# VH-VL binders against Mitochondrial intermembrane space cysteine motif-containing protein MIX23 (MIX23), part 18

Target 1, 196 residues: Mitochondrial intermembrane space cysteine motif-containing protein MIX23 (MIX23), of Saccharomyces cerevisiae (p38162)
Amino acid sequence: MVDNRRTFTAPQSLLETNLTFPNDEPSLTTITVTRERCVDPSLIDSFLRFLRHGSDDIIRQKLNNYRKGSINGKNKCKEFLKQELYPNWQIRNNIISFCEKEAAEMKNETDQQCGNNKKTTAEPLIDARIDPYAARERAEKQEAQYKDWTKVTEWVANNRKIEQILTSTTEGILRQNCEQNNDYLKEFTQFCKDNS
Key: E = the ipSAE of ESMFold2; O = the ipSAE of OpenDDE; V2 = 0.75 times the mean of E and O plus 0.25 times the DockQ between their complexes.

## First folded at step 5 (VH-VL)

Design e9 (from n16 with heavy chain G57R Y102R, light chain A50D; framework fv_namilumab)
Fold by ESMFold2-Fast, scan of step 5:
Structure e9 (fold): chain C 196 residues (1-196), chain A 122 residues (1-122), chain B 107 residues (1-107)
Amino acid sequence: as target 1 above (196 residues)
Amino acid sequence: QVQLVQSGAEVKKPGASVKVSCKAFGYTFTSYYLHWVRQAPGQGLEWVGWINPYSGRTNYAQKFQGRVTMTRDTSISTAYMELSRLRSDDTAVYYCARESYRDILTGYFDYWGQGTMVTVSS
Amino acid sequence: DIQMTQSPSSVSASVGDRVTIACRASQSISSYLNWYQQRPGKAPQLLIYDASSLQSGVPSRFSGSGSGTDFTLTINSLQPEDFATYYCQQSYDYPWTFGGGTKLEIK
């Protein structure tokens, strides 16, 4: 197995925002994403909700606050996008992408294990007549690995759909309050390339 | 099952306009950018432009500015490319292709239409 | 515009051969490079994206490598269905551009 992990930190601008969520526990400022956490995504889900709540969910309020503080109207959207929104979207996309890559590696590892068994023509060695407990344990491990891959793949697909809905809604608001002729999703893609 | 189905072959005279359609099946039409790519007979691939089906925003290659218009109709999940003031060197197969965005937002064409042959001859 | 140069323009090979196709960008494009296969009379099909990521359903004999300006597509053990034209494509900056293509012909 590959021991992949990556740490993500919430933008400082988000932490300085006086949010109503989470109002119970201190905000999680960093999260270490691992394969195990992609499979059991409770902590990742909480972190993504925190990022979404502090950006897209209050987008109109954010744009109004920038307008009040900024003398130059051209700068309000530029500052907000570069300093808050695009970094927030990038972190969310990177988390989802990490789990997507882990899922692909999980499938490849399981497929290679199956390929090795075929290569050795080890059909008699997995026969329950020889060692039923070892054969059952092997089958359970294989089934568990593919189920984990399926869970992560489904989680990735669901979160990509959520991101699509949120960013599309936010883009509509940006078109109403900022440059109407700009494609904010393509601008975001360029931001990610410039930032990588 | 994801599929992009394009309109049939067209034969046009120089100076005319052609409008090619691309109908999407098996996915949410507004979730993916659609690009147009052309290929002259025996030649390579040339990017024409993209449309965002959600917003209607477009981006065209400079070579086609002022002659190409991309539109869509979300009620029938169909994108259109109209090329005006046709010349004989516009003779090509025109493809629509879906841009997928996954893993670090890398753009790539995961599904292509079957292509529409546009012949411009006198 | 970013110019994409493929080499060779054509190659003759036999079933079972290892074939390598090169693609060079006129400026750094990081890993934003895709490879497509086109059979005569058909639309192109995606093989590799992000320089080295194999598209779902594509045989493992296909692999991509490289970053920056120099990229390669490798077919380790050529099969009859692999005789086609191959294109690289950069997605780093607009306009997106394709290589001139490499025609893989039966020997």
Scores: ipSAE 0.139, ipTM 0.677, lowest interface PAE 5.2, mean pLDDT 85

Design g10 (from o7 with heavy chain Y106F, light chain D92N; framework fv_oberotatug; at its last look DockQ between E and O 0.08; V2 from the best seeds 0.00; counts 0 for: pae E 18.2 > 2, placed apart)
Fold by ESMFold2, look of step 6:
Parts: structure tokens; sequence; C-alpha cells
Structure g10 (fold): chain C 196 residues (1-196), chain A 121 residues (1-121), chain B 107 residues (1-107)
């Protein structure tokens, strides 16, 4: 079995910000994401909450508190985007994408084990009439793998929806307080290419 | 490949004028904030001014020593940044660098090689 | 205006040395500080932005730290190409200002 893992660290600007978190929850500033953590995502959820609370949830406060010399006033937004918001979005997107790729690999691995492909040569089969304990163990393992795949897939779908809601709300706030004609999603895409 | 190439430097007498150009390539010039930074011989770096992208209104900001004497402009159809320097003083003697951050004009990840301006009698 | 003071103004070092350069701001600039390297006769190059974020393509022997008013650039194992002048720049408050530079010379 492959043991994929990636470590993510909150952006530097967020690490130095004093934020109020619900119930004085301890901050999680770095996380290593693995397949197991995608299946049982409480730690990932805590890290995503930290990132979201420190950015999109307080964006109006962030924009008002940005100390920038600017005659136009709109340019404080570009600094906030490049230094704080887009790095935060990128980390969240990369975490969700890691788990999405792990879910795809889970499905491929499970489909191969369940014999979705047939061969011309006889493949080993477990016959419950001959070895009922081995057949039961195999069925239970396959069921557990599909349940794990389902859990990760549902988690990914839910978090993609949350990100869409946050991004839509943030774009509205940016249009109201920053450049109205700017394509923030296209800029974010370019930011990710430049900081890959 | 981002490239910035300055030109137009030379010798000029005090009170004279000079226009510097910066030819840009390898990025969407119209979306970029552009700056000029100068360095007097044997001295450190000094920010001269900036021009915002045309999509952000194209306004300019200047350091106090050059305010009212220097004018930054851009021609997005030619991907060219300009610095018009008037009423030149000997303290304006420096290598002038064209710079951009592409995403922001606040720190500078792309620099030209500079062009020397000498103001001397 | 925010005044940026670098220490030392110059230093002599040998290949392989650990070099530390400091930059002090006259007021709190959070983490909005960049570091540049300028080799003799060349244009500056960005090394670090946001106090500690390494620019793409910069060797890992360079690192930055600090926040508020006190910042440090460290070169863990000095190489021949690192003999240069180093500048800090703040971008917290307009106008943007640079430190006076730190010249790192071969001994």
Amino acid sequence: as target 1 above (196 residues)
Amino acid sequence: EVQLVESGGGLVKPGGSLRLSCAASGFTFSDAWMSWVRQAPGKGLEWVGRIYSETDGGTTDYAAPVQGRFTISRDDSKNTLYLQMNSLKTEDTAVYYCTTGYWSGFYFDYWGQGTLVTVSS
Amino acid sequence: DVQMTQSPSSLSASVGDRVTITCRASQDISSYLSWYQQRPGKAPNLLIYAASSLQSGVPSRFSGSGSGTDFTLTISTLQPEDFATYYCQQYNSYPWTFGQGTKVEIK
C-alpha cells in the first residue's frame, strides 16, 4: 500500500494574527494530511476552520485594518489578496484536492480487488463452500473500503460546497470594497500557477 | 520569461531633462503595477515612484525628493513604462531600475538591469 | 516615513560561514518585509517576502525570520556567489523604504 502524505502550514500572516476562536479552541497551525485523516477528518476540519476563521470570516475587518499607503485606496486590496487571502485559499484547495485524489485511488484499488476486470486466465477465487471464513473476511474488507471511499467522497463534496459559498460571499465583499471589475477567480488561478 | 529593459540614460546638465523607457515582455503589462527604483553610485536603493495598472486606474505615486519634477507614464499598447525627469539635480545621479511584482507593486520580484543617469556640469 | 536600519553595515566572512544580518524598523510593520540580494554590477534580486517566505528559485540556505520591528536574514553556509550587498524593504506603510544595505565581503 502507498502511504501518501503532505504537510500544510498556515500562511505566515495568519500565524501572527490574534484571532478570537469559538470556545478558545487551540489553534492548529500545521497539519500532515494522510489517507487515514481523510477518512476520519476531525483534525483536517479543525485546520480548515482555523484558516476560514482567519480569512473569509473576518474579511471586512481585515480590509479595514490593512495599513497601506495608497492614494487610490483600492490598492490595499491587492496586497491583502496576494499576501493573505490567495495563499489561504490555495492551502484549503490543496487539502481538499489531496483527499479527492485519495478517494479516486481508493475506488481504483477497491474495484481491482473486487474483480471489475476479467482475465482469460482463471483468477484466484474464494469459495465460501470450501473456506467460509476467508470468503467472509474478504467481503468484510471490501465493504469497509467502499464505506471509507464513500465517507471521503462525501467529505470532499461538502467541503467543495463550503468553499463555493465562502468564495461567493468573499467575491461580493471584494466587489463592494475593492475593484468591482476584477476577476478574482482568474487572479487566484494565476496566483496558484505562480506559486505552485 | 519576464524581461524588463531600460534605456535612455546618459549625461545631462543640472536643470535639464531626460526621458527613460522600460520595455516589458513576458507578462500582461496592462494588469501590472510598475515602479522605478534608483541607486546613486556607491549608495543604497531608493524607491522613486510607481504607476498602478490601467485596470486599477493608472494613477501615480512619487517619493518626496522627486515629487513635481518626475512623471511616470505607461503605454500599454507598446508594453512600455516611462520616466520623464525634469529640473534634474546632481543628487538625481543614479542607476534607474524598472521593477514590478506583477501581482503587487509593494515588493519587487522582477528587475531590469538599470540605466545610468549622470547629472553633472 | 518608516526608517529601516540594517546591522552591520558591512562584514567580512569566509565561504562556509553562517552569516546573520538584522533589519530594524522604526515602527511595527507586522511581517511586511522583503529581502534583496545585489551582486556587484548587477540588479537586485528578491530573496524573501513576507519576512520569511522564500522566493521561488532561491537556495534553501537563505532564511528570514522576525515580525514587528526586528527581522533577520540568515545564510546558513555562505557560498562564493553570496558575496553581495543585502537590502531589506518594508511595505507596510507608504512610502516604501529600504534599509541602507549590508555589504558581505570575502575575507
Scores: ipSAE 0.000, ipTM 0.447, lowest interface PAE 18.2, mean pLDDT 80
Fold by OpenDDE, look of step 6:
Structure g10 (fold): chain C 196 residues (1-196), chain A 121 residues (1-121), chain B 107 residues (1-107)
Amino acid sequence: as target 1 above (196 residues)
Amino acid sequence: EVQLVESGGGLVKPGGSLRLSCAASGFTFSDAWMSWVRQAPGKGLEWVGRIYSETDGGTTDYAAPVQGRFTISRDDSKNTLYLQMNSLKTEDTAVYYCTTGYWSGFYFDYWGQGTLVTVSS
Amino acid sequence: DVQMTQSPSSLSASVGDRVTITCRASQDISSYLSWYQQRPGKAPNLLIYAASSLQSGVPSRFSGSGSGTDFTLTISTLQPEDFATYYCQQYNSYPWTFGQGTKVEIK
């Protein structure tokens, strides 16, 4: 099993903010994402909540702070986008994408294992008559793998939906407070391309 | 086609003032962050300052050598960027470029041809 | 201020050569680095932005790499029109700063 892992670090801007996060949850500044953590996404969920709260949930506050933080109360929308919002979005998307990729691999691995039960000439058909328990164990293992795959797949789908809602909402806010005619999602896409 | 055309350069005495203009066309000027970059004769590039779009608050930032002496402004109705230079020094002698980015003002994918400012006694 | 140090200050090369120019930042600037080419008597042209993104219209022989503090501009096969001065620029923090430049001269 290829031990795929990737480490993500929260944007520095989040770490420097005296933002009180709800529930005093210890702010994970760094997370290493693995297949196992995709299957049990508790830690990832906490990290994503942290990221989401520190950006989209308080975007109005952030924008206001940027306006007030300047000596003359001037807005710095594009700077905020580049330094805080888009990096945050990118990290979240990358995490979700990591688990999505793992889900795909999980499925492939499981499918391959199930397909090999077809009498290809090379693997001795464990004659179910010789070890009925082995066949059962194999079936149980496969079932468990599919279950895990399903969990990750559903988790990915849910988080993609969440991200879509958040980014859409945030875009609306940005249009109101920054450039009205800007396509921020397109800009973000370009940002990701540029920083991939 | 994006065009940036600088004007207003010339010879000025130390302590004097000069105002540069940059006429912009071929893009939505009002949305663009604009910058001035200068280059002393035979020397490298030096960022002078930047102005945000008005929608982004029109904030200006300057390099330390020009802070307090130079002022960047814009007239979106005229698609024109300005650089007011006061208390000019000999070290301010340079070609001054008007610059902008395509979708961001952080880097410069469009440049004017520049206008020469010579500060000499 | 973030200081950008380019290396070398100048180099001589021949057409067809691989040329590598480095830029070092005095602090971590992530990937907020751009590269420019300036031919004599001309305004600079953007080559690379975001450390490694090739500007539209720029030949593929140009490439950028690096993150953090160390960055590299590479010309895979030097062409006659590539003899120029090259500058890096950071836009991670104000004031934005340029490297001192690298002049690529004909050998």
Scores: ipSAE 0.032, ipTM 0.574, lowest interface PAE 5.2, mean pLDDT 89
Fold by ESMFold2-Fast, scan of step 5:
Structure g10 (fold): chain C 196 residues (1-196), chain A 121 residues (1-121), chain B 107 residues (1-107)
Amino acid sequence: as target 1 above (196 residues)
Amino acid sequence: EVQLVESGGGLVKPGGSLRLSCAASGFTFSDAWMSWVRQAPGKGLEWVGRIYSETDGGTTDYAAPVQGRFTISRDDSKNTLYLQMNSLKTEDTAVYYCTTGYWSGFYFDYWGQGTLVTVSS
Amino acid sequence: DVQMTQSPSSLSASVGDRVTITCRASQDISSYLSWYQQRPGKAPNLLIYAASSLQSGVPSRFSGSGSGTDFTLTISTLQPEDFATYYCQQYNSYPWTFGQGTKVEIK
């Protein structure tokens, strides 16, 4: 079989807006996520910044536009949540989850190699002393795999923290400009169920 | 193994046009982000532009000095990358390298041997 | 644009020496930095990506470290084929930019 990969595309609502990016980043609207891209997440980070900039980072601006002179501001808030914000949150969470699953698989592969080598023993020594080049190559591969696993795990943890901060901040703003006592995270969870 | 072979370089007068080609082999070209990087004689490396893989949308980006004058395109059926250079200036004189960023598209994991473009009278 | 400054611009070394080259970014670039080797008259060759990940086929004597603004490339035991110019490149902030290069010359 081929290695796991998944293609993500930004929500249509985001693609239709004229956005200016604070650091002149390339506009990445479609990305294929692979294990290699989880290890070096530069492309994923650019895509996540694009998604975040078009939603959470400018949420005050979006909600102020909906409320100004509008007698149906609550309906506009619901439309914004379903058409823009929740789709954006869903794709960001799905990308992070993809790399989290890849990290778990990377660790399992490396641990399995290490565990099998240690479990298989004989009275005379089996490996390394007979073929030192093969032993060195194997050790270098294992070390590289653990390094890569560590990088992906740290990237996932960092982005989970970023998402937590962003959703918490956005929820506060939604409470100021939309329904005060709504559980937006619970509503988002229901949105994901309805759109899976 | 991965191979990239550039062609089409030469001497052109200021204001002229030139088309560079890069023949690729040894990898799945349609999955690769491709870039052009140049190096003026005795100088360092300068990124020129890139084209995304077909799977990532196939769009292009250019460095400011060449924006509006250069066009990058690809023919995935022929495993070939192109750089169309118009309105050439003396400061465009450089060795032009075809490069692939197979996964990220931001760093350059394989390079061709380069083709020299000289813009002078 | 993010400016990349390498130190030193050139150095002289002998086979077997430990060589360290530094690269400084004018802004925080996280770990999005790669290192290239260019031998005289040849195309560049990728050594390291994501600050510390060794490219497949590159000898283990090459290593990279750093994050944020300060990065190093180390060659633990210099070999004859390592006399070359080395470039760092950032890919955190568009447009991509390279350092000016560090030439490693035979003593």
Scores: ipSAE 0.582, ipTM 0.800, lowest interface PAE 2.0, mean pLDDT 86
ESMFold2 (binder alone), look of step 6: mean pLDDT 92; pTM 0.933

Design g13 (from o7 with heavy chain Y102H, light chain D28G S31N; framework fv_oberotatug)
Fold by ESMFold2-Fast, scan of step 5:
Structure g13 (fold): chain C 196 residues (1-196), chain A 121 residues (1-121), chain B 107 residues (1-107)
Amino acid sequence: as target 1 above (196 residues)
Amino acid sequence: EVQLVESGGGLVKPGGSLRLSCAASGFTFSDAWMSWVRQAPGKGLEWVGRIYSETDGGTTDYAAPVQGRFTISRDDSKNTLYLQMNSLKTEDTAVYYCTTGHWSGYYFDYWGQGTLVTVSS
Amino acid sequence: DVQMTQSPSSLSASVGDRVTITCRASQGISNYLSWYQQRPGKAPNLLIYAASSLQSGVPSRFSGSGSGTDFTLTISTLQPEDFATYYCQQYDSYPWTFGQGTKVEIK
């Protein structure tokens, strides 16, 4: 396979915060995401935990600190959203989107070369009576490719669900501590469009 | 074919210093997380520490027993990993393995042959 | 630190036997567990990662299962080259920790 990769760094505001990492994880503040890392998402999971812990998990603490000293309450909320929270959400969504795109490409490759295109010119059929070892190797490779695609697809689905729960919960807290009638998810969507 | 070759082991007295090297080939070394794992004679495996790839920030982490005494570094231009061991103790006696987590960094997919470090009076 | 405990510490087996080795974590580690094989006088080699994913090039007679705190490594039909020591390793929580090892010996 040709390597596709993208490097992500935690938002500068998060890096400047003295955080206690969950599970006492080492200083993982930047990560290069690849297809292989989507298949075994251990590093990505650690990075996402760091991002989530430094934002959504402590959102009440961040907003309480802002309220205690702010004379420009609504402007401070907007600054927090633009400089800390929305960049954090965007990075998390971009990581998940990267692996989602990789999963789609994995399925396309498997279907095109090994799976559903029985008359492919690139991958000729092997007669097991002539070469049973090559036939076995072909079948094992095909199964392995589908397993990897399934793993990545399930990981993406699970993390999309986690993001939905976290952002909905955080939106409720923002309505309690910032503008009550604002559509924060719509504002985030606009933030992403403006920063594409 | 991935190959890791350790060197620099030997006999040293308590309080002494030793530098281990690991020559890597067969993969893009600059993209790899590298670790040292040791094994005392007749005992099990113990993680010593690791260094991130340059693209992932190049930072280091150490197990508590070696923190402050050992330093891991890398020279990507030479495809070489190093372990500088200072203030050696008898309990540091072990075979030291160079290992890589080529894609994940958290488990160890390739290992060198190991180099023996004996700390004795 | 997460403590990893393997059972049994040693076992005697014959070629053709099914061998099962267990590994228990002192706390939940999801599926962040690897298994290694170390033949006498040799470096360890990776067999399984993410609790159940077989490393490329490893024979299909090796399989892993489990999640949370309880994990197993199974060798379905023991071969002569499988007489070795096996180690589990968790990578959920820093620092990374290994089990004490299980030695598979000839009967």
Scores: ipSAE 0.512, ipTM 0.779, lowest interface PAE 2.6, mean pLDDT 85

Design g14 (from o7 with heavy chain S104T Y106L, light chain D92K; framework fv_oberotatug)
Fold by ESMFold2-Fast, scan of step 5:
Formats: C-alpha cells, structure tokens, sequence
Structure g14 (fold): chain C 196 residues (1-196), chain A 121 residues (1-121), chain B 107 residues (1-107)
C-alpha cells in the first residue's frame, strides 16, 4: 500500500506577502504531511507558525483601517474573513486533524500486532520463565510502537490548545474592529461545511 | 538571525529619568508586538509593558507598578523600540530586556541581552 | 493578577538525573503557560509554550505537562548546559506574570 499523505498549500493571499522570518527560517509555501512528519513534526511546526504569523499575529494590521458600521468596512471585513482568515484556520485545523487520524490508525495497528484487539486473541503468549529474552524483546517492541502514537497524540492535543487560544483572541479583535455581535466561530464552522 | 540589542542603561538617582533603546534586526520589526521585561538583581522576571505594531494602532499596556511613569514607543523606520522611564524609584533597579512575541503575541520567542538600570542615591 | 508559584525554589542534581519542576497558578489558566530557561549571566530562552509544546530547536529531553492550575517541566536526562534557573509564565490574563524561578544547581 501507498503511505497516507496529504499536501497543503498556504492561502494565495499569504503567498503574495513577503514575510520575514526569525532565525533565517525558510518560507514554506507547501508541505506534504505524512505519518513520519506527524511523529517528528519540525516541518509541520514551521508551516503552522508561517500560517499563524500571516493571519492571527497580524490581524490588527489587516483590520486597523476598517471602520465597523460602515458599508465599505463591513464588506472589507467579510472579504478578509472569506479570502484570508477562514481558509487559514481551515488549513491549520485540517493538518492537525490529519495527524489525529494517523494517531488513531497507529494505535489500531499496534493493538492488532500486540493482540489487544478484540478480534485478535490468538497471538502466542510468551512465558518469561521459559524464554526471558523473547519476553523482554516483545515488551521493548510493544513499548517502542506505542511511543510514536503517544508522541503524535500529545502533539495533536497541544496544537488544539494553541488553536483555541489563537482563534479566541482573534475573535475578540474581530468583535472590536468588525461586527461586535457576530458569532465568528459559527460562521467559520459554516465556512468549513461549505468548503469540505 | 533575530537580534535584539538594548542600550541606554546606567546609574540614576531616585526621581530621575532614563530612556532605553532596543535595536532590532533579522525580522520584520514593523509587524511585531514588542515588550519590555525586567529582572531585579538576584530576583525573578517581571513583565513591564508592551506595544503593538503601528499598523495595529501602536497601543500600549503597562504593569501596575510602572503605569503613569513609563512610556513605550517605537520607530519603525529605525527598527528601534524605546522605554522612557520617569520618576524612577529604587525598586526599578533591574536588567531590562527587550523581547518579542513575534509568532503568536502570547509569549516571548526572542530576547535581547539586557541593559542594567541602577537607581540609587 | 494571576499569581504563579514554583516548587521547589532550588534543587541540586547530577548530570544524567531526571529533574521535575512544578508551577501552580492561583486561578485556572487552561494551557496558557510557557517555560523559560535562564543560564547564569544570560537572557532567558523559551523552552515550552501552551503548557506542553516544545519550541523549535529545543532538545527533546525537555517536556511540559499539565492544565488548569498545576503544571510540570521535566528534564529527562540532565546535561551540563541545563544547570540554570527555570521560569513559568501565564499568558491568559494581563498583566502577564512569571513564577519566582527554580534554580537547578550542581550536586
């Protein structure tokens, strides 16, 4: 079988912005997310920072000249949300979701190999009293296989928390500079349904 | 590489004034939210205040101990951050760090080396 | 203001040891917590953000955990360059506040 992979491209609006990055980090325009990259997420982390910097971190700059309550300002806010912010949030959430699904598949695969699956009860038992080396080797193999699943699961949980903080903060800024009484998270949820 | 270099520290008498500067390079300074954090000799870290980018309105926030006495400003044409300190007190004695929350605005990714301010008679 | 309290204030350890530092917030800060390392005579360096996310370039021996009010920083196998003071910081509510610091020194 072909390994699961998905390629993500930064929004066009962000690609047209010549952002400067700390520590001479290269600007990533696309990334192919794989299980291996979920386990060692250095490139995914760099791509997520790029997306976050080009949207949530500079949102005040985008909205500072928009007067809420005016027709022109209202239209500019809607265009920004539709063309820049919501696509950016969707890409970040999709990357995290990809690794979350990979983690679930990793656990299922490890459970089947180690005999924890309800359907797989015929795995041979190793008696440490008769073969202590085989028992130790099996325990080390099982621990190593679950280690990667644990890493990905923790990475997913951490990035979900970061996203929650960033979107909450950004929503507050949108309420101050765009429509105060609008439910932006509900709008974003609808955007995702329309663009699935 | 990101570099933040503070200057302007020194010895000043209580009630005096000092202006600190922070020269920034290696990133788009005009897009960054900047903060000052201080550390009294042998003590822990204390957030002093922050300034948003000029395009975000250039607004400032301060910790209660310095409110009304300190002013943060920036000059994006020179990639420089300033801290104007007035009515200095002995408890303002500290190393002052220039720092940025460039990636998220929520924590401090990069720090300068600090500049020492000593307030004593 | 959210008060941050670290425990212990100092500890002695040897190279190769597992070191655990705790940080407690006076009120719920969710996962709005970062950890910094400060080596003697140097500026602080970001290690962990969002309670458990490792900053790029930071060695994998560092890890963070916790949520709500109770947080931990763990160094799995202490190295010579890890003898430093460690600070937690909350960024849920302004003013942002730091813990008092934990000094990790040679046994």
Amino acid sequence: as target 1 above (196 residues)
Amino acid sequence: EVQLVESGGGLVKPGGSLRLSCAASGFTFSDAWMSWVRQAPGKGLEWVGRIYSETDGGTTDYAAPVQGRFTISRDDSKNTLYLQMNSLKTEDTAVYYCTTGYWTGLYFDYWGQGTLVTVSS
Amino acid sequence: DVQMTQSPSSLSASVGDRVTITCRASQDISSYLSWYQQRPGKAPNLLIYAASSLQSGVPSRFSGSGSGTDFTLTISTLQPEDFATYYCQQYKSYPWTFGQGTKVEIK
Scores: ipSAE 0.000, ipTM 0.446, lowest interface PAE 14.4, mean pLDDT 80

Design k10 (framework fv_firastotug)
Fold by ESMFold2-Fast, scan of step 5:
Structure k10 (fold): chain C 196 residues (1-196), chain A 122 residues (1-122), chain B 108 residues (1-108)
Amino acid sequence: as target 1 above (196 residues)
Amino acid sequence: EVQLVESGGGLVQPGGSLRLSCAASGYSISSGYYWSWIRQAPGKGLEWLARIYHSGSTYYNPSLKSRLTISRDNSKNTLYLQLNSLRAEDTAVYYCARESYRDILTGYFDYWGQGTLVTVSS
Amino acid sequence: DIQLTQSPSSLSASVGDRVTITCRASQSVSSDYLAWYQQKPGKAPKLLIYDASNRATGIPSRFSGSGSGTDFTLTISSLQPEDFATYYCQQYDSWPLTFGQGTKVEIK
């Protein structure tokens, strides 16, 4: 469907946080994600920046505040994970997954169109050694048909790398300031299963 | 008005260690921005090494993470880069820089120190 | 990793010339998160342009940046004696941060 969309809202705890950015850039607290916005991700990027800045970027400060203010630090860590960090990670991963699914559908649609064209409007075989110009023109035409899919898959790959680095770094900090023996990534995976 | 002054460079034998310092003035390193180390081998291009966020979160170039440690002392308004297991290819001018960011892992460098030369040679 | 290729690698120019330097990315820099730096021998790099087209504070109007996606350009409209330097592009859209190989602008 052309009109596939999903709306995401930042966690309430983050909305109550007074966040500042180096260049006084505005914060985006709610976004409707669509295929068009996956292709031009400027608004999604702003939303992800707001989520990341308000959680992983200040994780040490948040944990120090929980540890310092609590007689029972383990319970405070669990509340932080359940109410702030894991919901934040889940929203970010769901946004990236939405665009990943849209990219897969875009590829399927383009593949079908290219397959149907080859079946109904056969083009002669082009050998680059014999006709470099014709081979180049065909390659450029095919590349143009997949342009948007390529953009979205590259954006998804980049943001998956960012999430991997963020979660591994934050896990190290959690092991230092909360339960050292806990597998936080496994716990997050379980959180997503319980809340999906 | 931000100024950065690097120090601690010099001659080190292969396999040795060195700690570089970057004294910041005109802005508190704990109040904002990322703060980064970038190096440049003689006659070569620029290579980003590591960054630290004002909150204390650290990020490293994947190719060098095992040999580098970035840290800071907020009371001295100073950044540090620890270099271990040094090799000849680590010979470079090392710069500290303030990184203005758009997202947690993205940024450009608006203020640079003048650099400190590290030479790894026997 | 996003690889940045600058063209030309070097050029010779005279004072008053219009100089154009191109930076081509191996993947789309979708948010136009691209910066340009000037470096003189023995000195640290100096920020000229950020977000593809925004001039940094104190940078003369003769410097301008343009482009989007994979193709970006730095233009010096009328080269001055102090502009003979090496210029670098840098992307900050994708991890890790990467720089171009540099373009040396030499006196003719």
Scores: ipSAE 0.012, ipTM 0.558, lowest interface PAE 8.4, mean pLDDT 82

Design k11 (framework fv_zagotenemab)
Fold by ESMFold2-Fast, scan of step 5:
Structure k11 (fold): chain C 196 residues (1-196), chain A 122 residues (1-122), chain B 112 residues (1-112)
Amino acid sequence: as target 1 above (196 residues)
Amino acid sequence: EVQLVQSGAEVKKPGESLKISCKGSGYTFTSYWIGWVRQMPGKGLEWMGIIYPGDSYTKYEKNFKGQVTISADKSISTAYLQWSSLKASDTAMYYCARESYYDILTGYFDYWGQGTLVTVSS
Amino acid sequence: EIVLTQSPGTLSLSPGERATLSCRSSQSLLHSDAYNYLHWYQQKPGQAPRLLIYLGSNRASGIPDRFSGSGSGTDFTLTISRLEPEDFAVYYCQQSTHYPLTFGGGTKVEIK
């Protein structure tokens, strides 16, 4: 049993920007991710929102600024991808993966506490249980034990979908403003391998 | 599919103004830079300048800065090259061309307009 | 500004022969990203230029494999391995390492 914790800090380029959020919410630039915070993801949601807003949401504006200087002897798209966008994507994916791993561990722990998960019991409709309150309490506790796992699993699935949509949109923009024939997802995968 | 269509040939007198056009189709006009290239009769290609239609940012070759104006209207996917006062030395074929990308603004032109011949004579 | 010098000015050859066209730059076109920002265009009489080769050696879409680009830094070559009748044209190199973008003076490939 290890208490898993991991800290994440936004890329330096994003930290140097005085970025303002919709609704004037404070910029959360560093976060410690724990199982507890995967279950109550309000702070993780704020951090992911900060990363997404400071990168993918304004990517056209960022690329336009890089493009204006590129011919003066700099490959600004490569610089942007390696120094800003891919680090940002990697942090977001690592946070989601952390909670996904925690969810898997939660399920395994709960399965062990609730006994053999292959156990099936067929009961007659008129079977009289001697202690119906204890049976109901056990059922409620069992459902409650899986509640956190279900919550985290749904959060992970939802954020995977958000990342897929954002990445696909951003890839389209990169193809229009950078290299048309590059596989950005494959390049990002290689970036993660080289920087893990 | 991707196409740049330029306005027709022009015959002008010295001192007259002129505005020629380059209409893009088959792609997202605001995502690509448009360059203008001059070719004087029997001579080679000269880069004049470039515009990013998304925000109308321009860069000129220094000898053309102040001699011509490059502009774009993104609502109709059209770039323009204009002179306030033509000279006989402006007689040339003018091409618009779309800048392509390999990784970033690479500065090469993958699609070209058919050209607009401008003749300036008395 | 970067000056591109093309040689020869005129190259007289017969169909089936190999054409070798030179483009020399006043400054290195090799960028820190390992790309050479040098491109080649073909222009036939009465027509707009057509992209042949980009970033030194990459063949543009639809360009036959008899066309190849080579070289690095300041010395570049366009090779047409087996000249076809439709290849008689003027060829221009162009750099995009620095503004202003510049073209070479052109090499005319004509029938001998």
Scores: ipSAE 0.000, ipTM 0.456, lowest interface PAE 16.3, mean pLDDT 81

